Miniprotein binders against q96jn8r1131to1294. Designs and how they scored, part 7

Target 1, 164 residues: q96jn8r1131to1294
Amino acid sequence: TLEFLENHGKNILLSNGNRTATRVASYNQGIVVINQPLVPQLLVQVRIDFLNRQWTSSLVLGVITCAPERLNFPASACALKRAAWLLRGRGVFHNGLKICEKFGPNLDTCPEGTILGLRLDSSGGLHLHVNGVDQGVAVPDVPQPCHALVDLYGQCEQVTIVNP

## First folded at step 3 (miniprotein)

Design eA8
Fold by ESMFold2-Fast, scan of step 3:
Structure eA8 (fold): chain B 164 residues (1-164), chain A 120 residues (1-120)
Amino acid sequence: as target 1 above (164 residues)
Amino acid sequence: MKVLVIIFSDDPDILLYAEFIARWLAEEYGAEVRVIHLRDYSPEEAVKEAKEYGADVVIIIVTDEEKAREVYERLKKELPDVKVFVIVEGGEEAAKRLEEEGVDAITSPYEALDALRKYL
């Protein structure tokens, strides 16, 4: 079963059998990681439960290729300088470097109820799914093993893992 | 007192610093503080956010001297009664140049608190 790891950002509180993550303070320190590697064809989905309009930017999705169980998470996923591929706003980032200017919808504007998914295809391409619609390959040839990451940044204060 | 902190930086150390400043302002001055991270640099959006929030004080965090000058001038022009401070990470020389031009600039986390105490 899919759950968020007990190792997470310090502002996170897990509930609902570790399937719901809530950021209880500030705008950062909200990184969570799925407890199983993202293997080809596994679709990991989260639903945006609550947006706080006090903040302006929103959640970041991605994968990391380092072991997450003992990782010291930075305040924001954007601070990951190694082994990280992130989708932020409309951009795709590798280790802090923007590698694509415009991909998929703007994640900073997705409303409450949006379901966001990550999946690897058989060739190691990372796909973003939005409300069940495959947006295409954001990152080709992601090294394995890799782990799905959600950064409850800014407006996004709660997400819940949703079955496909 | 309503304080708006606007971050025009993707540097995670700057984001952590903004959180520290916001907490300090709330504790020392009983200030009502809002922090916003604007990924796209826009002086127009900064003005819009300050007006909608009803800010008494606006603190802008940037790493670029030219952006600091531009956003400061825009805010002072459109909101002349609002106190505006720019935190420019990157050195004392940049702050001195901005001060000579009339910009209230602060260059480091350690100096920012002392400067804010002086001006608030």
Scores: ipSAE 0.000, ipTM 0.189, lowest interface PAE 14.1, mean pLDDT 80

Design eA9
Fold by ESMFold2-Fast, scan of step 3:
Structure eA9 (fold): chain B 164 residues (1-164), chain A 120 residues (1-120)
Amino acid sequence: as target 1 above (164 residues)
Amino acid sequence: MKVLVIIFSDDPEILKLAEWIARFLAEEYGAEVRVIHLRDYSPEEAVKEAKEYGADVVIIIVTDEEKAREVYERLKKELPDVKVFVIVEGGEEAAKRLEEEGVDAITSPWEALEALFEYL
């Protein structure tokens, strides 16, 4: 059973059996991590439940290769300078540096109800899925073990883990 | 790093946009941010404000593509070492045309923040 870890950003409140994450304050401090490593063929999906249009940017998705259970999370995922591969807006970032200008849809414009997924293929390629549609390989050769991360940043104040 | 945000619009949505940009830069990147709302469009005043503040980066928010080009060119001529970004409410098409002309134009504040993140 997939759940969000009890270790998370300080503005997060977990509910629904740790399958729903809500950011209850501000626009940051909203990082959550899935409770088990992202192994090949495992599809981890979250649904955008609530967008606060007071803010301009939205959620960030990706993976980290450090152990998340006791990690002191930074204010935003973009502050991670090591062991992180992130999809933000239309860009792909590795340890804070943009490595791809445009990949997939603009995450800042995905509406409520959108289901976003992360999956590793057999070659270690990280795939983004949007409403069930594979967008292709965003990052090749992700080191393992790695963990799926969601940053409820800006507009995105609530997400829920959904089964494929 | 000193960032100057200049707003050439009385549109409340544009003013809200500037507030979000300034807050993000100050809180997430530790930047020193100054926001100037210029009631009348004036590239000359924009140059003056940037010089007096000693800006390292200038972000200009306008709703007009022609004004965006004009003020960008004036700032680059007078302050070639200052990084200048223009946010245009003309959408992706307007920003694309400006980019093709060598203007650092963006359609959203997130693109500006990403470019500044590279600078920082």
Scores: ipSAE 0.000, ipTM 0.130, lowest interface PAE 16.0, mean pLDDT 81

Design eB1
Fold by ESMFold2-Fast, scan of step 3:
Structure eB1 (fold): chain B 164 residues (1-164), chain A 120 residues (1-120)
Amino acid sequence: as target 1 above (164 residues)
Amino acid sequence: MKVLVIIFSDDPEILKRAEEIARELAEKYGAEVRVIHLRDYSPDEAVWEAYLYGADVVIIIVTDEEKARLVYYFLKEELPDVKVFVIVEGGEEAAKRLEEEGVDAITSPEEALEALRKYL
């Protein structure tokens, strides 16, 4: 059973059996992590439930390689530095660097109802899925173990884990 | 030292002055400088860019006193160790009002260079 960990950013409230995450304040402090390691071929999916257009950026998806159960989450996933590989807008980011300029659709413009997925292939490549469509390898050779991360940043105030 | 210049203005003269300050900081003081133009009010983008870049200093150029105040406070809340300067087009009176509230405010981009010279 996939759930969001009870350890999360301070502006998050979990509901629906820890399957729905809501950011209840501001634009940040909204990091949530899936309770199971992202092992090869496991597809983790979340649906965008609510967008607040007061903000201009939106959710960030990615993986972290540090133990999330007791981590003191920063205000934004990009502050996790070496521990995180992140997809935001059309960029792929790691340790303060944009490692890919244009990958997949622009996450800042995905509407409510969009289903976003993360999957690790058998060679350790991290894949993004959008509404069931594999966008390809965003990050090759992700270190293991790793966990799927969603940063409810900016516009994105609510997501729900959905089954494939 | 990493300096991030954020522009919330469509005025070509302000954009030109920001680029001139960025060039002087890089050439004369050896600072690593990045300039970004956020055409609308985007405090979430400004804070995210500062985190991503690893800024030591942020210079915000705005034409609206309220926007300047909000972006300044968001940056100080999330990045209290980062030095933040706000450039507000609006004359000396607007800068004094912001300074009375604890915002490091100046009225022109050129003055930011003088304020930063002791950190470089």
Scores: ipSAE 0.278, ipTM 0.605, lowest interface PAE 3.6, mean pLDDT 84
Fold by OpenDDE base, second read of step 4:
Structure eB1 (fold): chain B 164 residues (1-164), chain A 120 residues (1-120)
Amino acid sequence: as target 1 above (164 residues)
Amino acid sequence: MKVLVIIFSDDPEILKRAEEIARELAEKYGAEVRVIHLRDYSPDEAVWEAYLYGADVVIIIVTDEEKARLVYYFLKEELPDVKVFVIVEGGEEAAKRLEEEGVDAITSPEEALEALRKYL
């Protein structure tokens, strides 16, 4: 079953069989990684459960290609400088560098209840899903194996892995 | 009195100190305090947040002198009646230079609190 790894950001508390991640302090140090690597046609989805308006920005969603079990997570996903493809706001980032200015909806403005999904297609393209709607290929060729990453940042204080 | 603390730094310790300031301002002086974090440095957004909140005082926590200068003057220009303090993270010399330029710059949250005591 899909669940978040025990190796996570310092401010994360896992619950619900490790399917729910809650950032219990501050606005950062909220990185979590899903245990199973993405494989073609597997749709991994998380629901935004709680937003806190005390902060700006919101969750970062993406994938990493390094071993997540041993990763020393930085305070934010934006600080990942290797093996990372991230969606933040409307941008797509690779190793901290913006590679696409506008892609899909603005993640910073997604309301509570929004379901965000990641899926690899048969060609290695990483797709973003929003509320079940395929937004297209965010990253055309993602190295495998890779793991889905969620950074509970800023407004985003809780997410839950949900089934497709 | 409404005090808005805007944090541009990603340092958790800054947040902690900001929260402590907020608590003290509220408890000792009865101030209404809001603390917000803006990930992306944006003077425009700072102005907007201050305006929306109706802040009487704005405390900005930034990482460097250039950011401090820019946001200070933006706020002073757009909200001339709002008192603005800038904390430059780890920058004593920077704060001094800013003061020489007429920027209300301080080096620590504790100094901000002290500076605000005369206004609250």
Scores: ipSAE 0.024, ipTM 0.302, lowest interface PAE 5.5, mean pLDDT 89

Design eB2
Fold by ESMFold2-Fast, scan of step 3:
Structure eB2 (fold): chain B 164 residues (1-164), chain A 120 residues (1-120)
Amino acid sequence: as target 1 above (164 residues)
Amino acid sequence: MKVLVIIFSDDPEILKRAEEIARELAEKYGAEVRVIHLRDYSPDEAVLEAYEYGADVVIIIVTDEEKARLVYYWLKEELPDVKVFVIVEGGEEAAKRLEEEGVDAITSPEEALEALRKYL
């Protein structure tokens, strides 16, 4: 059963059997991590439930290769300088450095109801899925084990884990 | 040293002044300078831009006292090691009130250059 870990950013409240994450304050401190490693072929999906247009940026998603159960999360996933591959806006970032300018749709403009997915292929390529459509390989050769991370930053105040 | 100048204004005169500040910092102090223009007041974007650039110093140019105060405090909360200055185009009285609240507010390009001499 896929759930968000009890260890999360301090502005997060988990509900719906730890399958819904809500950011209850500010624009940051909203990192959540899936409770099991992202193994090849596992498709982890979240639905954007609520966007607050007081802010202009939105969610970030990706993977980390460090153990998340006791990690002290920074205020933003973008502050992670090691063991992190992230998708933000249209960019792909490795440890805070932009490694691709334009990949997939702009995550800052995805509307409520959008379903975003992460999957590793058999060669270790990290794929982004948008509303069921594979966008291709965002990051090749991701080290394993790795864990799917969602940062409810800016506009994105609520997400829910959904089945394929 | 990396200096990020963020402008929350569409006024061409303010944009010109920001470019002049950036040019002076690069030429006189050898600073690496990036200037970005955020049309809408978007402090969450300002924070992300500071992360992405790896800024040592952030200079915010705004026309509104309340916006200046809020963006200053959010940057300091999330990036405590970054030095933040606010240039308030709303007048010297607004800058004085912000300084009384503990915000590093400056009113002119010359004042910005002088303040940064300590860090460069």
Scores: ipSAE 0.579, ipTM 0.809, lowest interface PAE 1.4, mean pLDDT 87
Fold by OpenDDE base, second read of step 4:
Structure eB2 (fold): chain B 164 residues (1-164), chain A 120 residues (1-120)
Amino acid sequence: as target 1 above (164 residues)
Amino acid sequence: MKVLVIIFSDDPEILKRAEEIARELAEKYGAEVRVIHLRDYSPDEAVLEAYEYGADVVIIIVTDEEKARLVYYWLKEELPDVKVFVIVEGGEEAAKRLEEEGVDAITSPEEALEALRKYL
C-alpha cells in the first residue's frame, strides 16, 4: 500500500493510514515522501485536498534518489541540492537548478481536487499526470530506485494519496 | 506585543530570513509573531491583515523600492499607531533612499532586531 513515510517535514501531520498529509503550521516544512519506490508503469497519484490562499506558491512534486528514511528534510524542496528532480510551478528542477522553463500546467494554480501523478515509463522517463492525463516526460532518465516526493508548500496544506 | 511579518517575495532566502526574524522576535523578546506570505502584492491587503491581527509592529519584506514605499505609506496612513519597517531586497542603497524619504527601511534581519529592540 502506498503511504507517506513517517520521516517527514516538521509541520506535517499524517492521517488516514498515512495516506493523507496535512501541513498544520506555517507555509513550509511540509515535505513528505511516498514509501514505495517508483517502478516502471506504477502510477503514484496525490490529490490536492486543501489550498490556503493566504500563501504564495503551491506544492512541489518530484522524486528523490537518496534514502528517504534517513533524509534530513529542509524547510522546502527548493533547498534540495542533490538527488532531486522537482516540478515547481511550470518548471522542472534538478538539484535546485532549473532545467526546463515550461512544462505542463502551472502547479501553483492547480485547484483543490486536482490529482497529480508521477509515473516512470519503460525507458526511465518520469511522466507527470494531471487528472489522469499524461502531460509527457518531465525528466527523461531518472535514476532508480527513486521515491515520489511532495512538498506541501505555500497554498497547499493537504494532499491525499489516491489510487488510479 | 504583536508583530506581523508580511512577505511579498518568493525568494527562498527572503523566506528564510523572515523565519529567522520571527523566531528571534519570539524567543528573545517574547513577541507574538505572525508571518504571512501574500500571494499578490497588495498594500491594501497588508493593511487589512495588520488590522485584523491587531499588529503593533509590521515588518514588510518586498522586492523593490517602489513597492516598499507604497506599502509603507499605506500602512502609515491607515494604521498610524502601528510601527512599520520595510526590508527591501537588493541592498543598502535602496534602504538609504527610502530613509531619506521618511520610510523606515532596513537591510538585514539584524538591523530589524536592533530597530525593534526599542519597541519590544
Scores: ipSAE 0.016, ipTM 0.256, lowest interface PAE 7.6, mean pLDDT 88

Design eB3
Fold by ESMFold2-Fast, scan of step 3:
Structure eB3 (fold): chain B 164 residues (1-164), chain A 120 residues (1-120)
Amino acid sequence: as target 1 above (164 residues)
Amino acid sequence: MKVLVIIFSDDPEILKRAEEIARELAEKYGAEVRVIHLRDYSPYLAVFEAEEYGADVVIIIVTDEDKARWVYELLKYELPDVKVFVIVEGGEEAAKRLEEEGVDAITSPEEALEALRKYL
């Protein structure tokens, strides 16, 4: 069963059998990681449960290629540098650089109830799924092993893992 | 003391203002100052520039609060010993909100000069 790792950002509280992550303070320190490596065809999905519109930016999704079980998480996923490929707003980012400008919907505007999914294809391409719809390949060759990451940044204060 | 001023703005008046502040820091306070402007908002380039220069203090000029929070967090995470100040173009209300969140936000370059006075 898919769960969030017990190792997470300092502002995270896990509940619902480690399937729900809530950011209980501020706007940052909200990184969570799925407990199983993202292997080809595994679809990992989270639902946006609560948005606090006090903040402008919202959640970040992606993959991390370093071992997450004992990692000291930074305040924001963007600080993970070479270890992370991230979807933020409409962009795809790696190592602090925007490598694609317009991919999928704007994550800063997805409403509560939106289901976001990550999946690797057989060629190692990372796909984003939005409410069951495959948005295409965001990153064409993800190093393995890798783990799905959600950064409950800004507006997004709660997500829950949902089954396909 | 090495001070790096980084501007994420193509506004000529902001660039001119930053150069004037750098000149005052160098001439009046004897600081070694570098000014860099970056065309695209790239907070990680700010880290690279600060490391390359060996900055003791970084002053960032950005257009909005989200950019200010992000670049501040990245600089403090990557370079915890560097003093970082952010000037956001949103004025006093924006600076107040950022200060309440723990970001060292200033509304004017004159505030940075006052804060740096104790390091001289």
Scores: ipSAE 0.000, ipTM 0.206, lowest interface PAE 13.0, mean pLDDT 81

Design eB4
Fold by ESMFold2-Fast, scan of step 3:
Structure eB4 (fold): chain B 164 residues (1-164), chain A 120 residues (1-120)
Amino acid sequence: as target 1 above (164 residues)
Amino acid sequence: MKVLVIIFSDDPEILKRAEEIARELAEKYGAEVRVIHLRDYSPYLAVMEAEEYGADVVIIIVTDEDKARYVYLLLKYELPDVKVFVIVEGGEEAAKRLEEEGVDAITSPEEALEALRKYL
């Protein structure tokens, strides 16, 4: 079963069998990682449960290719300088550098109840799914193994893993 | 070196201090300095202005800790090669909290000049 790893950002509390992540303080320190590598064909999905409108930006999601079990997470996923491909707002980022200006919908505007998914295709392309709709390849040729990461940043204070 | 000073405040004392910082940077360090006043808190407009100007260094002057934190992180995220400093007027405790979180927060114009001396 898919769960969030117990190695996570300092402000995270896991519940519901490690399937729900809640950021209990501030706007950052909210990184969580799925407990299994993102194997081709596996669709990992999270639902946005709660948004705090005191903040302006929202969650970030993507993949890391380093081992997450003992990783010292930075305050924000976008501070990761190695082995990270991230989707934030409309942009795609690799190791902190914006590599695509506009991809898919603006993640800062997704309402509560939105289901966001990550899937690796057979050619190593990373796909974003929004409410069941494949947005296409955000990142080609992702190295393996890789791990799905969600950063409960800003507005997004709670997410829950959901099955397809 | 191009320095952009962005002010998120209608406080006339803060505007005056921004002018003082710009003057010091230009005359003592030979920096090209641009000062802009953004009356509405718009962090993305700050990013656009910094990119348009081609800033090497951005100094944000603001009195609200949450605003300081967010605009700093956004600028570092969108423009990772730019050096960013936040001046939190009269807020040494707030500046310390921000520094503990990894934000380059300074408490006065004098401290900004000292910090920038290393880069200039």
Scores: ipSAE 0.000, ipTM 0.137, lowest interface PAE 17.5, mean pLDDT 81

Design eB5
Fold by ESMFold2-Fast, scan of step 3:
Order: structure tokens, then sequence, then C-alpha cells
Structure eB5 (fold): chain B 164 residues (1-164), chain A 120 residues (1-120)
């Protein structure tokens, strides 16, 4: 069963059998990681449960290729300078560098109830799914093993893992 | 019957109020009561302490309405057999909003004792 790892950002509280992550303070320190590697064709999905309009930017999601169990997480996922491929707003980022200007919907504007998914295809391409709709390949040739990461940044204060 | 009072505040007046509530619960209901102050404000520690103590009832005292909701929902999910109540220092309007969201919110010591008499 998919769960968030107990190693997470300082402001995160896990509940619901480690399937719900809540950021209880500020706007950052909200990184969570899925407990199982993202293997080809596995679709991992989270639902946006709560948005705080005090903040402007919203959640970031993507993958990391380092072992997450004892990683010291930075204040935000975009501060990761190694082994990270992230989707933020409409951009795709590799180790802090924007590698695509416009991909998929704007993650800063997805409403509560939106279901966001990550999946690797057979060629190692990372796909974003939005409410069940495949947005295409955001990142080709992701190294394995990799783990799905969600950064409850800014507006996004709660997400829950949902099954397909 | 074991009652755990958990304080999520560094305000000495709120600490004093929690002790008064605990004292009245022991005197009027013969309840075994423990009061804890969560220094790091970790809601997960509330679940751990409630399980360790074997609490039948958990009373949370908070000053932040949003934080109250999150802690309450977590405790209800993780401790389905435990009665959870929130005393919020945001006044009657804050308690009303929490109630509309499904939280058992209490505003005063008199109201708390009356509500607990019905639920305990």
Amino acid sequence: as target 1 above (164 residues)
Amino acid sequence: MKVLVIIFSDDPEILKRAEEIARELAEKYGAEVRVIHLRDYSPLEAVIEAKRYGADVVIIIVTDERYARFVYEMLKKELPDVKVFVIVEGGEEAAKRLEEEGVDAITSPEEALEALRKYL
C-alpha cells in the first residue's frame, strides 16, 4: 500500500495511516515522499484537500533519484540541486534549472479536489496525470530507482494519496 | 475514566485554565485526569500521548482555529474510540465555525463541564 515516508519536512504532519500529509505552519518545509519506488506503469496519485489563499504559489511534484529515508530536506523542493526533476507552476525543473517553460496545466491554479498523478512509462518517461488525463511526457529517461515527491508549498496545505 | 488535557499554547493563562478544568473534572466526575503541554506543538505527539496514557477522552486547548481543526481531525481518525473535544480561545464565533465544520468545540469552563457531562 502506498504511504508517505515518515522522513519528511519539518512542518508536515502525517495522518490517515500516513496517506494524508498536512502542512501545519508557514508556507514551506512541506516535502513528503512516497514509500515505494516509482516503477514503470505504477500510477501514484494525490488529491489536493486544502488550499490557503494567503499564499500565491502552490504545490510542486516530481521525482528524486536519491534514497529518501534519511535525506535532510531543504525548505522547498526547488532548492534540491541534485537528483531532482520537478513540476512547478507550468515549468519543468531539473536540479533547480528550468528545462521547460510550459508543460501541462498551471499547478499554482489547480483547485481543491484536483487529483495529480505521476507515472513512468516503459521508456523511463515521466508523465503527469491531472484528474485522470495523461498530460504527456514531462521528463524523458528518468534514472531508476526514483521516488515520487510532493512539496506542500504555499497554498497547498493538505494532500491525500488516492488509488486509481 | 481517563481524561487527557493537551495544551497547544505557551500562554500561562491558558495553562492555568487547563489546570482548573482538570481539577473540576476530577472533583465533579471522579475522572482520572492528566494535563500535558506539547512544547513542540506536534499534533502527532497528541496521538502518541493519548495512546500511552490510555485516554478515554481527549480535550485539546488551542488558540489557532485552523490548527484546532487539523489536530481534531487527525485525532478522530487515529483514535476512533476516543471522545475528542476542542476548547478554542478564539471566542464564541470561532467555536461556531469549528462546529459547522464538524468539530466538537467548547468555549468556556462551564460549557465544557456541561458538554462533558452529556458525553462522558
Scores: ipSAE 0.000, ipTM 0.056, lowest interface PAE 24.0, mean pLDDT 79

Design eB6
Fold by ESMFold2-Fast, scan of step 3:
Structure eB6 (fold): chain B 164 residues (1-164), chain A 120 residues (1-120)
Amino acid sequence: as target 1 above (164 residues)
Amino acid sequence: MKVLVIIFSDDPEILKRAEEIARELAEKYGAEVRVIHLRDYSPWEAVWEAELYGADVVIIIVTDEEEARYVYYFLKEELPDVKVFVIVEGGEEAAKRLEEEGVDAITSPEEALEALRKYL
């Protein structure tokens, strides 16, 4: 069963059998990682449970290719300068460098109840799914093994893992 | 003193004005000034750029009053030791409404430096 790792950002509280992540303070320190590698055709999904409109930007989704179990996470995923591919707003980022200006919907505007998914295809392409709809390949040729990451940044204060 | 001017606008005239203002601040006040254009409205990117530069003062230029309010409070929460000012291209009326709410809204970057000199 999919769970969030016990190693996470310091403002995170895990509940519901480590399937719900809540950011209990501030707007940052909210990185969580799925407990098993993202293997081809595994669809990892999270639902946005609570948005605090005090903040302007929202959650970040992506993958990291380093081992996450004992990693000291930075305050935000955008500070990961190594082994990270991230979707933020409408942009796609690799190790802090924007590699695509406009992909999929704007993550900063997804409402509560939105289900966001990450999946690798058989060629190693990283796909974003929004409410069950495949948005296409955000990143080709992701190195493996890799791990799905969610940064509960800004507006997004709670997500829950949802089974396909 | 390091001043970062961040523009959330694609308007070439606003970009040109911001660069002229940065030059004036450097020449008249001896400030070290950097101008950054963030074409997408992204307050968290503004925080990142301010930290990377080591800004003492951040001046935000936006065209929307609501965006000015949101980015101001976002930056104040993230960077409590940095002085933040906003310029709304909507003019004096928008600036007055924001000032009534407690936002440091100004009509020019020169006002920000003058306020800083009196601040301590």
Scores: ipSAE 0.000, ipTM 0.180, lowest interface PAE 12.9, mean pLDDT 81

Design eB7
Fold by ESMFold2-Fast, scan of step 3:
Structure eB7 (fold): chain B 164 residues (1-164), chain A 120 residues (1-120)
Amino acid sequence: as target 1 above (164 residues)
Amino acid sequence: MKVLVIIFSDDPEILKRAEEIARELAEKYGAEVRVIHLRDYSPELAVFEAWYYGADVVIIIVTDEDKARWVYELLKEELPDVKVFVIVEGGEEAAKRLEEEGVDAITSPEEALEALRKYL
């Protein structure tokens, strides 16, 4: 069963059998990682439960290729170096640099109730799913093993893992 | 000393003033200066740019007090060793209010460098 790892950002509180992550303070220190590698065809989905409009930016999601169980997480996923490929707003980021300007919907404007999914295809392409709709390949040839990462940044203060 | 000037405004007069500020800092005070114009207000990107550049001092030019406070607080939280100053459109009244809240608001970049000299 899919759960968030006990190793997470310091502002995170896990509940609901480690399937719900809540950021209890500030706007950062909200990184969570799924407890098993994102293997081809596995669809990992989270639902946006609560948005705080005090902040401007919102949830970031993507993959990390280093082992997450002992990782000392930075304040924001965008501070991760070469180990991460991230979707933020409409951009795709790697090594802290924007590698694609427009991909999928703007994550900063997705409302509460939106279900966001990550899946690797058989060729190693990372796909974003939004409310069940495949947005296409955001990142080709993701190194493996990799792990799904969600950064409860800014507006997004709570997410829950959901099964189809 | 590495100084990063970040501009959150599309006003041509503000952009022109920022270039003049950068030139004065480089030529008169011997600073290494980078100027970044961020079209969309993104305090998170300001943090990334400051970190990537290795800034010692960040000067933010912004048109609104609430935006000034937010980007200042974010920079202080993420980069506690960096000195941050904001120049906010709204004149001395806006700057005074921000200073009362603990935000280092200035009317010129020379004030930022002069403040840093006091710590030496």
Scores: ipSAE 0.000, ipTM 0.172, lowest interface PAE 13.6, mean pLDDT 79

Design eB8
Fold by ESMFold2-Fast, scan of step 3:
Structure eB8 (fold): chain B 164 residues (1-164), chain A 120 residues (1-120)
Amino acid sequence: as target 1 above (164 residues)
Amino acid sequence: MKVLVIIFSDDPEILKRAEEIARELAEKYGAEVRVIHLRDYSPLEAVYEAKRYGADVVIIIVTDEEYARFVYEWLKKELPDVKVFVIVEGGEEAAKRLEEEGVDAITSPEEALEALRKYL
């Protein structure tokens, strides 16, 4: 059973058996992490439930390779300087540095109801899935163990874990 | 000239930098400068403090580009006669993006001093 960890950004409220994360204030402090490692063949999916168009950018998702249970989360996932591979807008970021300019759809324009997924292939490649469609390898050779992370940044104020 | 420097950050290095900006403004321009640190990141509190002080110029120091845009727009709407500048601790790229969106963004204390001289 997949759940968000109780260790999360300070603006997050968990509900629905820790399967729904809501950012209740501001635009940041909205990082959540899945409660078990992202192992090969596991598809972790979240649905965008609510977008606040007051903000211009939207959610970030990716993986971290450090233990998340007692991690002090920064205000934004892109401020993580170690052990982080993130998808934001159309970019791919490693430890705060943009390593790919254009990958997949623009995450800042995904509407409410979009289902976003993360999966590792057998070679350690991180895949993004959008509404069930594999977008390809965003990051090769992700170290293990790693944990799926969602940053409810900007427009994205609520997500819910959904099964494949 | 009354300048209010508002800090939206708990980073000790940014707090020190704000004090340095305030000192240079007072020394080089003879400005009356007040520095406030706003917890909870409230734009309404910023408006209240600017009105209470009678600020001619407001300089906002933030660590996040998205909040910089939000607080700038709020201050311009509530205080249309006040000059507002934003210092984003995200560097040149963040400031450039904000300027492209119509925000008066600056990247350094030196740039703030030059901007104030230009728009006095």
Scores: ipSAE 0.005, ipTM 0.180, lowest interface PAE 12.8, mean pLDDT 79

